VHH binders against q9y6x5. Designs and how they scored, part 413

Target 1, 379 residues: q9y6x5
Amino acid sequence: LPPKLLLVSFDGFRADYLKNYEFPHLQNFIKEGVLVEHVKNVFITKTFPNHYSIVTGLYEESHGIVANSMYDAVTKKHFSDSNDKDPFWWNEAVPIWVTNQLQENRSSAAAMWPGTDVPIHDTISSYFMNYNSSVSFEERLNNITMWLNNSNPPVTFATLYWEEPDASGHKYGPEDKENMSRVLKKIDDLIGDLVQRLKMLGLWENLNVIITSDHGMTQCSQDRLINLDSCIDHSYYTLIDLSPVAAILPKINRTEVYNKLKNCSPHMNVYLKEDIPNRFYYQHNDRIQPIILVADEGWTIVLNESSQKLGDHGYDNSLPSMHPFLAAHGPAFHKGYKHSTINIVDIYPMMCHILGLKPHPNNGTFGHTKCLLVDQWCI
Short names: E, the ipSAE of ESMFold2; O, the ipSAE of OpenDDE; V2, 0.75 times the mean of E and O plus 0.25 times the DockQ between their complexes.

## First folded at step 18 (VHH)

Design ic2 (framework vhh_8dlx_2; at its last look DockQ between E and O 0.93; V2 from the best seeds 0.71)
Fold by OpenDDE, look of step 18:
Structure ic2 (fold): chain B 379 residues (1-379), chain A 125 residues (1-125)
Amino acid sequence: as target 1 above (379 residues)
Amino acid sequence: EVQLVESGGGVVQPGRSLRLSCAASGFTFEDYTMHWVRQAPGKGLEWIGNIYESGSKFYNPSLRSLVTISRDDSTNTLYLQMNSLRAEDTAIYYCARGETVWLRSGEYQIEFDYWGKGTLVTVSS
């Protein structure tokens, strides 16, 4: 049987949730598989960019999904959650489900993973669900497992996406122990459902499963706001993205805009595009705006409006609060092995290896995941 | 049947304070986010603020200094305290039930599913 891989993402699952809450189902999953305690994600630490990095192995500047909200000055196109289906935005990279189909003449399946309902390089997942937040996890899981079990050509790669605990993290803040405990328990139960479903279908022993997330969550406060309107007139720029990394498109001289913003707050770094720190790998793309503002952890950039977020993400990718985890189970993985840290872009070459695919050029390092794999020598 | 009934409106002089109440029935009040919205004559709807089921409060920045929202889950009542009222605060004030819908982008939308009939507040000398 060809190797099969299911990639599951629980949006906004901060790595240290595993230390602070009980996850009996997930812990069982980990016990029989592997755990990476921290995954360093890509900057900015947002949903669309990081999910695409997972499946391409690329930094955001390379795959072109540089934010949840984007603007292209040449075409005057906008990208947003409600407008994400134009292949224009996705075609700067080749995601693994496309590779899977084109290289091996296999099928891919997807349930709500970002980009999977868009034809990329004229290829769309053989099986997919249009994004609909109202669709239950159960329905998504049922479709994915059906496709994994009954498709011809066989589905060898599948993705499953779930919006929690991100939404709740935003609403309650990650420090709300009462509400987050409830939310995270539900997530663990969903993992239990996933495992049970796979066992019932006879897939559990032969299917490789990765459970991960795109980013964490930090606590925000109404007392930690950076009001741009106090620093610059709104008529002088267009806001492409707001918080915690603002993308600024100047309507006047860029230098003037920069000078008005550079001292706006001690809790915000202001960068000209060419001065963005190299460690972010967030410079070499036309979709990155001329000026970016990066708020400190827990600070929120606002205009003359209030945010209802008590938690947020998108901050410096070196911050532990922004890091997700990775757990995996299946014939490709060891049992009972824990690893401290990998980069999120490292997931892609690992997945390609598991599936027997030739990876496209990527920023991942296969060596970082070797110890997770039974067929590799671990130093 | 879900019902929201505002009360406490009337004619008040500038500089005065007023407390509005919203009596909720027909649903588990403690589980829902509640909002205050107003509409001045000839103007559109203006969101005043909300209070989550958790007790967290959020306000329109333009009104933050003038209003306080609170709730009493034991009596299924939402409150709006308004201070230092001005002529421009003349409006119909609505209580509304609304859930926050979070998007993958991290943005959110508020979906109002039930409204009260409103109570008129007139600020006049």
Scores: ipSAE 0.659, ipTM 0.861, lowest interface PAE 0.8, mean pLDDT 96
Fold by ESMFold2, look of step 18:
Structure ic2 (fold): chain B 379 residues (1-379), chain A 125 residues (1-125)
Amino acid sequence: as target 1 above (379 residues)
Amino acid sequence: EVQLVESGGGVVQPGRSLRLSCAASGFTFEDYTMHWVRQAPGKGLEWIGNIYESGSKFYNPSLRSLVTISRDDSTNTLYLQMNSLRAEDTAIYYCARGETVWLRSGEYQIEFDYWGKGTLVTVSS
């Protein structure tokens, strides 16, 4: 019988929420499985890039989803949340659900994981939901569990995506204890519902389940704004993405644009593409613009518009506030084991191992996750 | 039936202050984000600011020094305090109910579902 894996993401679930808030259901899940306390994600610490890094094992420069808003200079195409379905954007990598369902007698299912409603390399997830944020968690879970139980060929890899606590984190900020406690209580109840549904359907003991996230959240303020219009006129550049990592395509001489920006704020670093720090692994893709602006933690780059955000992400991936967690349970995983940290790109080769898939070339290191797995010698 | 009724408009001299009110009914006012928007003669709509149900306030940067938004949940009333009024502040002032809709990208949209009929403020002389 082929092994099965369900990969679940709660968007914007900051790792230290586990220590600062109460999660009876998630803590029970962890007690019976494994926890990775911090997952070091990829720069930029945004939703589309990090979800694709999880399922490809690649840095953003290598898989081509380098931001939530992109421009490709060769084709002159634009990518955004509302314009994300062109396979062109996704085709620089092969996500695990494509590899999985191309195996004999296997299929994949998806409830709204980024990219699963796109035909990547002419292959769309075998069962999927088109993205629609109005669809309840219950409906997403019902579809996933139905597909796991009732499909031929069997679904061996499934994904489930939920927008919280990211949306509320943007609205209130992570430091709003009253509102975030209420939000995170609801998330824990959803985790309880997930586990209970899997138990009721007879899936719990033989399904591997990973619960993780793409990034964390940091507190923002109307007192920490960087007004880009005060430093440079709109006519000198095209804005591809704004905050907290702005992507700047010069309309005039690049050095002139750089010089206008380099002293704009002490709370923002300005990089020519070739000067982007090597530790970001964020340089070798045409979709990375000639100039990027990286705001300090908690600072927001704005134009002459208000920002409605009290929380944000996308900052330097060395920041603990940007890191999610990973928890897992199932026959492949140890019971009651806690691990300090892995890289988010390490999740892909681990998942390939669990599913018996040959990983594509990637940036992950299988050895970093060996201690989570029962079939591995932990050294 | 949701109703939003603005009041407090009228003719006022430059340099003076004015406080507008918006009486809300037909919904649980304390659970909703409320907005002020204005439209000067012959111009498009200009967002002034909003106040979340949590009490957090956001303002159009061009107007931030001139206005203060507040709410009284016990009387279901939204307020706009305007100071040092100028001729260019002549407009119809609307209160509106709207939600900030958060996208998975971290971007947002503001969706207005109910509007008042507006109150005219004329700054002259």
Scores: ipSAE 0.604, ipTM 0.830, lowest interface PAE 1.7, mean pLDDT 94
ESMFold2 (binder alone), look of step 18: mean pLDDT 80; pTM 0.791

Design ic3 (framework vhh_8dlx_2; at its last look DockQ between E and O 0.88; V2 from the best seeds 0.78)
Fold by ESMFold2, look of step 18:
Formats: C-alpha cells, sequence, structure tokens
Structure ic3 (fold): chain B 379 residues (1-379), chain A 125 residues (1-125)
C-alpha cells in the first residue's frame, strides 16, 4: 500500500501568527503531529519562486522561477501571474508531482498549486484544476478529496493551494490585529473543514498531511516609500519587477544606471548581479537581471505613485517576518514534536522519502528533517 | 440600487478650502473601499485617493498636499477636504465605489463598479 501525501499551502502565512493569534483547529492538528516553528525560505521571498522551491528542493537560480515577473532576453518571453503557462519557464527543474506520477501505479492531483496546470517536461499533473482565484476553498477541497478516494491509478501525491492570508496581509498588514484576527479565524475554520472532511472520508489515519506556506508578511506604510522616479528616468532601463526586489534591465551603460541608483535611498541595497550576496543563492540564472534593488524590511519601491499595500513580502530571506511555518500529521510523522527551524528546500527530500521516491539533485538536506519522521533515528 | 450623491461643489477663490460630501446608499457602506476621482475640463479622469473600510487612506502623490479623505460609517458618508485650492483644481469631482483586487503574485488592480454623477468645483479669482 503506497504511502499518500497531501501538501497544503496557505499563501503568506507568517510563522509568528501561530503565537500571536488563536488557531484551535491548527493547534489540534499540531498537537497530534509535528511543528517546525520557522521555515527559512528562499530569496526572493515571493509566491511562485517559493512554491516551486518546496516541490523541487532547489534554490530559485537553479529551478529558474526567479520572481513573480520575469523576462528572458533571448526568447523575448515574459512571465507574470496572468502569463505563467509556458513550460519554458518551468522546465529547468522536475517537480515532485511529475516524478511521482511517472512511477508505476501512481498518479498526482492538484488544486491550484503554482505550476500544476503546466505540462512540465510534457507532463501535467494527472488530475488538476486550472488556476482560477474565484474557485472556493470548498470546491478545491471537494476535488482533491474526490481524487484521493476515486482514482485509478491511485493518487498518492496531492497539492492544495489557497490565496489567504496573503491577500489580506497585503491589504491590512500583519500588525492590524483586529482585521487579521478575523482573516486568520477564517483560515483556521478552513483547516478544521479540511481535517473533518478527511476524517469523514476515511483518509485521516493513512494520509500524510503537510500544512505550510511560501512566505510571511511584513508591515508597510505610506511613510516608507522609495520613489524610483526621483533617482532615474524610465528611459534608462526596463523594469522587469518592482518591489521589494526590483529587477532592472539597463537600456544604457550598466555602470551609469548603477551609479544613478546606488545612492537613491539609504533604505535600499543596489546590487550588480555579480555582487549579489552569495547567501542568497541568487546569481546563476539568465533570468536574474543585471541590476537588482533590495528594499529594507517594510519599505516599498514605487514609481511616482501611491501604493495600496500595508503588507508585503519578497525581502531578504534572513528576516523572521518572511518565514512561514510547517505542520504535519500522519503515519510518517511523530506526535507532539516541535522543531525549531528547517530550510524550505529541505521539504522536498523529506517528501520524497515519505513517498518512496528517488529525489532529483537538489539543495535540501534530508538530515534536517529526520527528527520529524517515525522511521528515522533522531540523532 | 447603489447610489452615490456628491455635494458641496461650487465657486471658490484660489487659496481657500472646500469640503465635498458623498452620500452612499443601496449597499453596506462600511464593508467597502471608497474613492475620489476628478476630471478637469477636456481632460481624462484623475484618481485623487481612496479609503479602505478599515480607515486606511491612500492618495495620489501629486495631490497629497491638497487633500484629506475621511469617512463616517454611521451616516454612510464619504468626505473630501481640499485646501489651498488652485485654478488647476477646477474639475468635476466624483465619488466611486471600487475594490483593490489582490493577485497571488502580490500585484493588484483597482476595479470601480459604481460612480456618482459628480459635483463641479470651480476655482476662480
Amino acid sequence: as target 1 above (379 residues)
Amino acid sequence: EVQLVESGGGVVQPGRSLRLSCAASGFTFDDYTMHWVRQAPGKGLEWIGNIYESGSKFYNPSLRSLVTISRDDSTNTLYLQMNSLRAEDTAIYYCAKGETVWLRSGEYQIEFDYWGKGTLVTVSS
């Protein structure tokens, strides 16, 4: 009987929300399973890159999804939220659902995890929903549980993605206790619904479930804006991505563009590609632009315009505010164990172990997650 | 039926202040983001700013020094306070209902669904 795994992401779920807000259903889930209090994610701390890092175990430079907005100068292709389906962007790595469903007598299912509606290496998730933000959590859950119970070959790996608390985190900011408590209560109720659905369908005892997220959220303010138009005219560069990590493609001499930007704000670091700190693992891909601007925590890069954001993410991955959590329950996991931290890339080799899959070359370290698993000695 | 009715327009001298009101009906006012937009004679629409249902306010940077937006949820009324008015501020001022739509990428779009008929402000010597 092959092991089964459901991977769930609630987008933008900052790790310390668990300490600062009430989650009766999630806390019951954790009590009977495991918690990793902080997951150190990858730079840049954005949605598409980090969701792909979870399922490939790779840094962004290695898997090729380096931002939510990208440009390839050779092919002149653009990537964005509304233009993300070209396999060109995704084919620099092999995500776990592809590896899983190519095994004998296995299939994969997906409810809107980034990339699961793309034929990566000519292989699309066996069962999937095309991305549509208007589809309710209930409908996503109905499809995923139907596929887990009623598919031949059986679904052994499934993903489920939800847009909150990211959207509300952008709107209100993580420090708005009143509004975020309402948002997070709704998320906890969805987790309760998930667990109860799995119990009612007879899946709960034999399904491994990971609940995690891609990044956190930091407080922004209209008092913390960096106006790029005050430092450089638009005619000198093409803007590939704006905030909080701007991707700058110079139209004139790169050194001239760099010099115009380097003193633009004391709240922003300006890097030539070759000078990007090694700890970011964010240099060795053609999709990373010649100049990047990295705003300090809570600062927003704007073009002479207001920003609607009171919360944002994408900042330096060393910041605790950028870190999600990981919780897990199921036959592969200990009960009542808490672990301090792992790297987000460590999730992939752990999942491969649980599923009995040979991992592709990756940046994760299986040893970092051994203490979560019942079949491993926690040295 | 959603209705937005602006009032308080008129002729004012340069350098003076004016407060516009927008009476809202036909929807749950305190659940929605409200906007002010203006249109000078012969020109396109210019967004002035908005206020979330939470009370957070956002302004067009070019108008920031001139305007303050507020709302009173108990009377379903949106306000625009304008100070130090200039001849260039002559326009029809519209109240609008719209929401910021957040994409999974963290990008956003502002979608307007209802507009008032506007109130004319004329700034002249």
Scores: ipSAE 0.689, ipTM 0.886, lowest interface PAE 1.4, mean pLDDT 94
Fold by OpenDDE, second read of step 20:
Structure ic3 (fold): chain B 379 residues (1-379), chain A 125 residues (1-125)
Amino acid sequence: as target 1 above (379 residues)
Amino acid sequence: EVQLVESGGGVVQPGRSLRLSCAASGFTFDDYTMHWVRQAPGKGLEWIGNIYESGSKFYNPSLRSLVTISRDDSTNTLYLQMNSLRAEDTAIYYCAKGETVWLRSGEYQIEFDYWGKGTLVTVSS
C-alpha cells in the first residue's frame, strides 16, 4: 500500500510556546517521533502565503500568494478572506495535494487548509470541506480520518487546519500568560484527540503525521502604533494590505508617495519594490505592490489611529517570534529525534519523498530534513 | 434569559459628566466582551468602545478622550464614564454583548448577539 501522510496546521503556534508551556499530548507525540524546534518561515509571515509555501516548497514571489490581501493591476482582481476561491490566485504553483490527486489509485483530502476548496489547475481533492470557521475541530478531524480510513481510491495525502492559537494570540497577545495558557491547553487537548482518534481507527502506526504551523506571534500595544494618516493623505494611494507589512499602490507619482512615507516613523522601513531586501525573496511577482512598508517587531501600522490587536504576525521572517515548529510521527520518521532548525520550504520535498511523488521545482532542500527520516543517511 | 439593562441616562447640561451603567444577567458575564454603542437622532449606530473579558479596553478614536469603559465582574456591571458632554452626544446609549471575530487575514469584525433597550442621554442648555 502506498504511504499515507496527514499534514496538520495550528495557525499561529509560536515555536517557543513549547518551552514556556506544558504540552503533555504534544510532548508524547514528539517523544515517539521527531521535533524541529524552529522553522524559518517565508516573508511575509502571514497565513495564506506560508500555508501555500508549506505545500509547494516555494517562496511567496514564486507561488504567487504574496499576502492575505492582494491586488492584481492587470486583471484588477482582489484577493481576500471573502474572495479567495478564484483559481487565478493559486495557479502560479502546483500544491502537493494536486500532485497526489493526479496519481493513479490515490486521492487527496482536505479540511479547511488554505486553497484546498479551490480547483487549482482544474484539480481539486476528492474529499474536501469548504472553509467555514464555525465548523469544530472535532468535525474536521472526524471527516479527515474517515476519508483516510475508508476511501477508494485511498486517500494518501490529507490536510487539516485549525485557526488557534492565532486568533487568541491576536486577542490577548502572546505575553498574556494566563489567557494563552488556557488556549494552549486546549490546543494540546486537540492534539490528544487527534492521536486518540488515529489509534482508535488503527491508523496510528501506519500513518505519517506532521503537526506544524505557519507563523508565530509577537506582542503588540496600543502605544506602538504607526498612523499613516499623519504622513500621507489617503487620496494619494490605495491600501492593498495594512499591517505589519503594508502594500501601497500609489494614485500619484510613486516617488512622491515614497517621499511622504520614508520618514513616517523610525519604527518602519519603507521600500520601493526594486529595493526590497533579497533575503526576503519578495520581489519577483507582479502582485507585490510598488511600495512596501515593514513595521518593526511589535509595531502596528494603522489608519484612523485604531487597532484592537494585542498580538500580530507578518513581520521579518528572521525574527524568532515569527517562527513555528514542526513535529512528526509515523513509519517514515525516527523516534525521539530533535532537530534545531529547517526552512519552511524544506517541508515540501520531504513530503514528496515520503509519498513517493516527484516534486515540482521548488526552493526547498531535501538535505535539511534527511536526519528526520529513517530511510536516509544523517550526516 | 440574557438581559442587559442600561441606566444613568437623563438630561444634562453641556460640559457636565455622566456615568452610565449596564446590569447584565442570564450569562457568565466575566467570560464575554462587552460594548457600548449609541444612536443619535436621525443617525446610524456608532460604536463607542469595548472591554474584553481580559480587561483590555478599546475605543472609537473619535471618542477616546471623552469616554472611559470599565467593568465589575463581581456585580455583572458594565460602565461608561462620559466627560465634557456636548450637544452632539445626545443619543440613546446601548449596552451590547459581542465578540471580536478574527479572520485568517488578521483583520477583525465585531459581532453583537444581545442588546439592551438603551438609555437616553440628552445634552442641552
Scores: ipSAE 0.861, ipTM 0.939, lowest interface PAE 0.6, mean pLDDT 96
ESMFold2 (binder alone), look of step 18: mean pLDDT 79; pTM 0.781
OpenDDE, look of step 18: ipSAE 0.845; ipTM 0.933
ESMFold2, look of step 19: ipSAE 0.626; ipTM 0.847
ESMFold2 (binder alone), look of step 19: mean pLDDT 78; pTM 0.780
OpenDDE, look of step 19: ipSAE 0.858; ipTM 0.938

Design ic4 (framework vhh_8dlx_2; at its last look DockQ between E and O 0.88; V2 from the best seeds 0.71)
Fold by OpenDDE, look of step 18:
Structure ic4 (fold): chain B 379 residues (1-379), chain A 125 residues (1-125)
Amino acid sequence: as target 1 above (379 residues)
Amino acid sequence: EVQLVESGGGVVQPGRSLRLSCAASGFTFDDYTMHWVRQAPGKGLEWIGNIYESGSKFYNPSLRSLVTISRDDSTNTLYLQMNSLRAEDTAIYYCARGETVWLRSGEYEIKFDYWGKGTLVTVSS
């Protein structure tokens, strides 16, 4: 049988949730597989960019999904959650499900993973669900497992996406122990359902499963706001993205805009595009705006409007609060092995290896995941 | 049947305070986020603020200093305390039930599903 891989993402699952809450199902999953305690994600630490990094192995500047909200000045196109289906935005990279389908007698399946309902390089997942937040996890899981079990050509790669605990993290803040405990309990139950479903279908022993996330969550407060309107007139710029990394498109001289913003808050760094720190790998793309503002952890950039977020993400990718985890189980993985850290872009070459795919050029390092794999020498 | 009934409105002089109440029935009140919205004569709807089921409160920045929202889950009542009322605060005040729908982008939408009939507040000398 060809190797099969199911990639599951629980949006906004902060790595240290595993330390602070009980996950009997997930812990059992980990016990029989592997755990990476911290995954350093890509900057900015947002949903669309990081999910695309997972499946391309690229930094955001390279795959072109540089934010959840984007603007292209040449075409005057906008990208957003409600407008994400234009291949224009996705075609700067080749995601793994497309690569997988270029192999003979292979199919891919997707349940609402970002980008999977868009034809990329004229290829769309053989099986996919249009994104609909109202669709239950159960329905998504049922479709994915059906496709994994009964498709021809066989589905060898599948993705499954779930919006929690991100939404709740935003609503309650990660420090709300009562509400987050409830939310995370539900997530663990969903993992239990997933495992049970796979066992029932006879897929568990032969299917490689990765459970991961795109980013964490930090606590926000109404007392930690950076009001841009106090620093610059709104008529002087267009806001492409707001918090915690604002993308600024100047309507006047860039230097003037920069000068008005550079001292706006001690809790915000202001960068000209060419001065963005190299460690972010967030410079070499036309979709990155001329000026970016980066708020400190827990600070929120706002206009003269209210934000109802008690938690947020998108901050410096070196912050532990922004880091997700990775757990995996299956024939390709060891049992009972824990690893400290990897980069999120390292997932792609690992997945390619598991599936026997030739990876496209990427920023991942296969060596970082060798210790997770039974067929590799761990040094 | 879901019902929201505002009360406490009336004519008040500038500088005075007023407390509005919203009596909720027909649903599990403590499970829902509640909102206050107002509409001044000849103007559109203006969101005043909300209170989550968790008790977290959020306000329109333009009104934050003037209003306080609270809830009593034991009596299924939403409150709006308004201080230092001005002529500009003359409006019909509505309570509404609404949920915050979070998007993958981290943006959110507030979806209102039920409204009260409103209570008129007139601020005049």
Scores: ipSAE 0.670, ipTM 0.863, lowest interface PAE 0.7, mean pLDDT 96
Fold by ESMFold2, look of step 18:
Structure ic4 (fold): chain B 379 residues (1-379), chain A 125 residues (1-125)
Amino acid sequence: as target 1 above (379 residues)
Amino acid sequence: EVQLVESGGGVVQPGRSLRLSCAASGFTFDDYTMHWVRQAPGKGLEWIGNIYESGSKFYNPSLRSLVTISRDDSTNTLYLQMNSLRAEDTAIYYCARGETVWLRSGEYEIKFDYWGKGTLVTVSS
């Protein structure tokens, strides 16, 4: 029988929170498993794109979820947090739960991971919850563990998503020690609850568990705003996404819009699509707009209105503040091993290996993660 | 029962300062974001700014240089300090309770659930 895998994401969990805050439960999980201290994620460093990169092993230009707000120039469709259910957006890739449940005698289960409530390639997770942020972590965990323990055909791959510490990171910023300490203690308690629930149900010893995140968080302030209205009239473009990576669809000649924006702020880079740096792997998809604006770390692009954000993400993926961590425990993983860094796209081929699945073509490199695995020779 | 009671309004000369208060009761004041909003005669509502329970403050850019919001959690009181008042600042000033709700996309929305009855400020010579 293939081994079982639970993939858990705590949204916006910056890698260096592990050094700057106390996590007795997570540290115990790490001590008995493996840690990757920094995961280099994909640009843009936003929630939907990076969660889909984890489960497809693809850069955003290849899987088609290029931002949290999108416009498709060919079909003229719009995507947003509240308008994410059209399979059109997700069908440029095959996520691991689809591949898994199309195998004989296997099922997949999902509690809120982005995309799992969408029928991708006419296939929806065998067991799933429709996204609803009001559903408690306890209820999400109860459903996942019941599905892992009681399903026929058996659930071999499951996902669990939680919105914190991202929401609080946006509100307070990562430098607010008092508030973030309270938030992160609550998350550590949830990790403790997860481990205890798995132990009580007899799942802990034979279940592989990955705890990771999609991105980090950087501090923002009201002193670091870039006001687009001071540089360009709204009538010259359609705004597809705003901050910290703005997606600009010109309504007039593209070069004229570019010229109005290029000197708007020394704290913002303005790219024509063909000039986006190759290292971003963020160019070859119709959903990437003709002009993008990339704010410097900690800067916020606004439209002459207040921003409520004291923390944000979406910035250059080379920034350590944008990087999450990965921890894992289970029969496939070594115990007590620490690894410095992997690419977020490397997680997919590793998960496929653990589950005995043939990976689809992807951008990950299995060799980057083999030292985490007991069945691999570590060079 | 949640109550918000504004005070400190009145007639003031242009160029002078005025401090408004909002007394809050019926809820744990320390846990909530508080807002100031105004309505000039014959005009719509204009958001002035807010203050998180953590003390962080956010302002309408058009008013940023004229106003300061503060809170005293020990007395459950929200304040609005207004300086260099102009005739255009004549309005009914409301305090309101509302929370910034964060979405997984990083977007947010502000939901107001309780309002005061307002206090009138008249700036005239």
Scores: ipSAE 0.627, ipTM 0.851, lowest interface PAE 1.5, mean pLDDT 93
ESMFold2 (binder alone), look of step 18: mean pLDDT 79; pTM 0.781

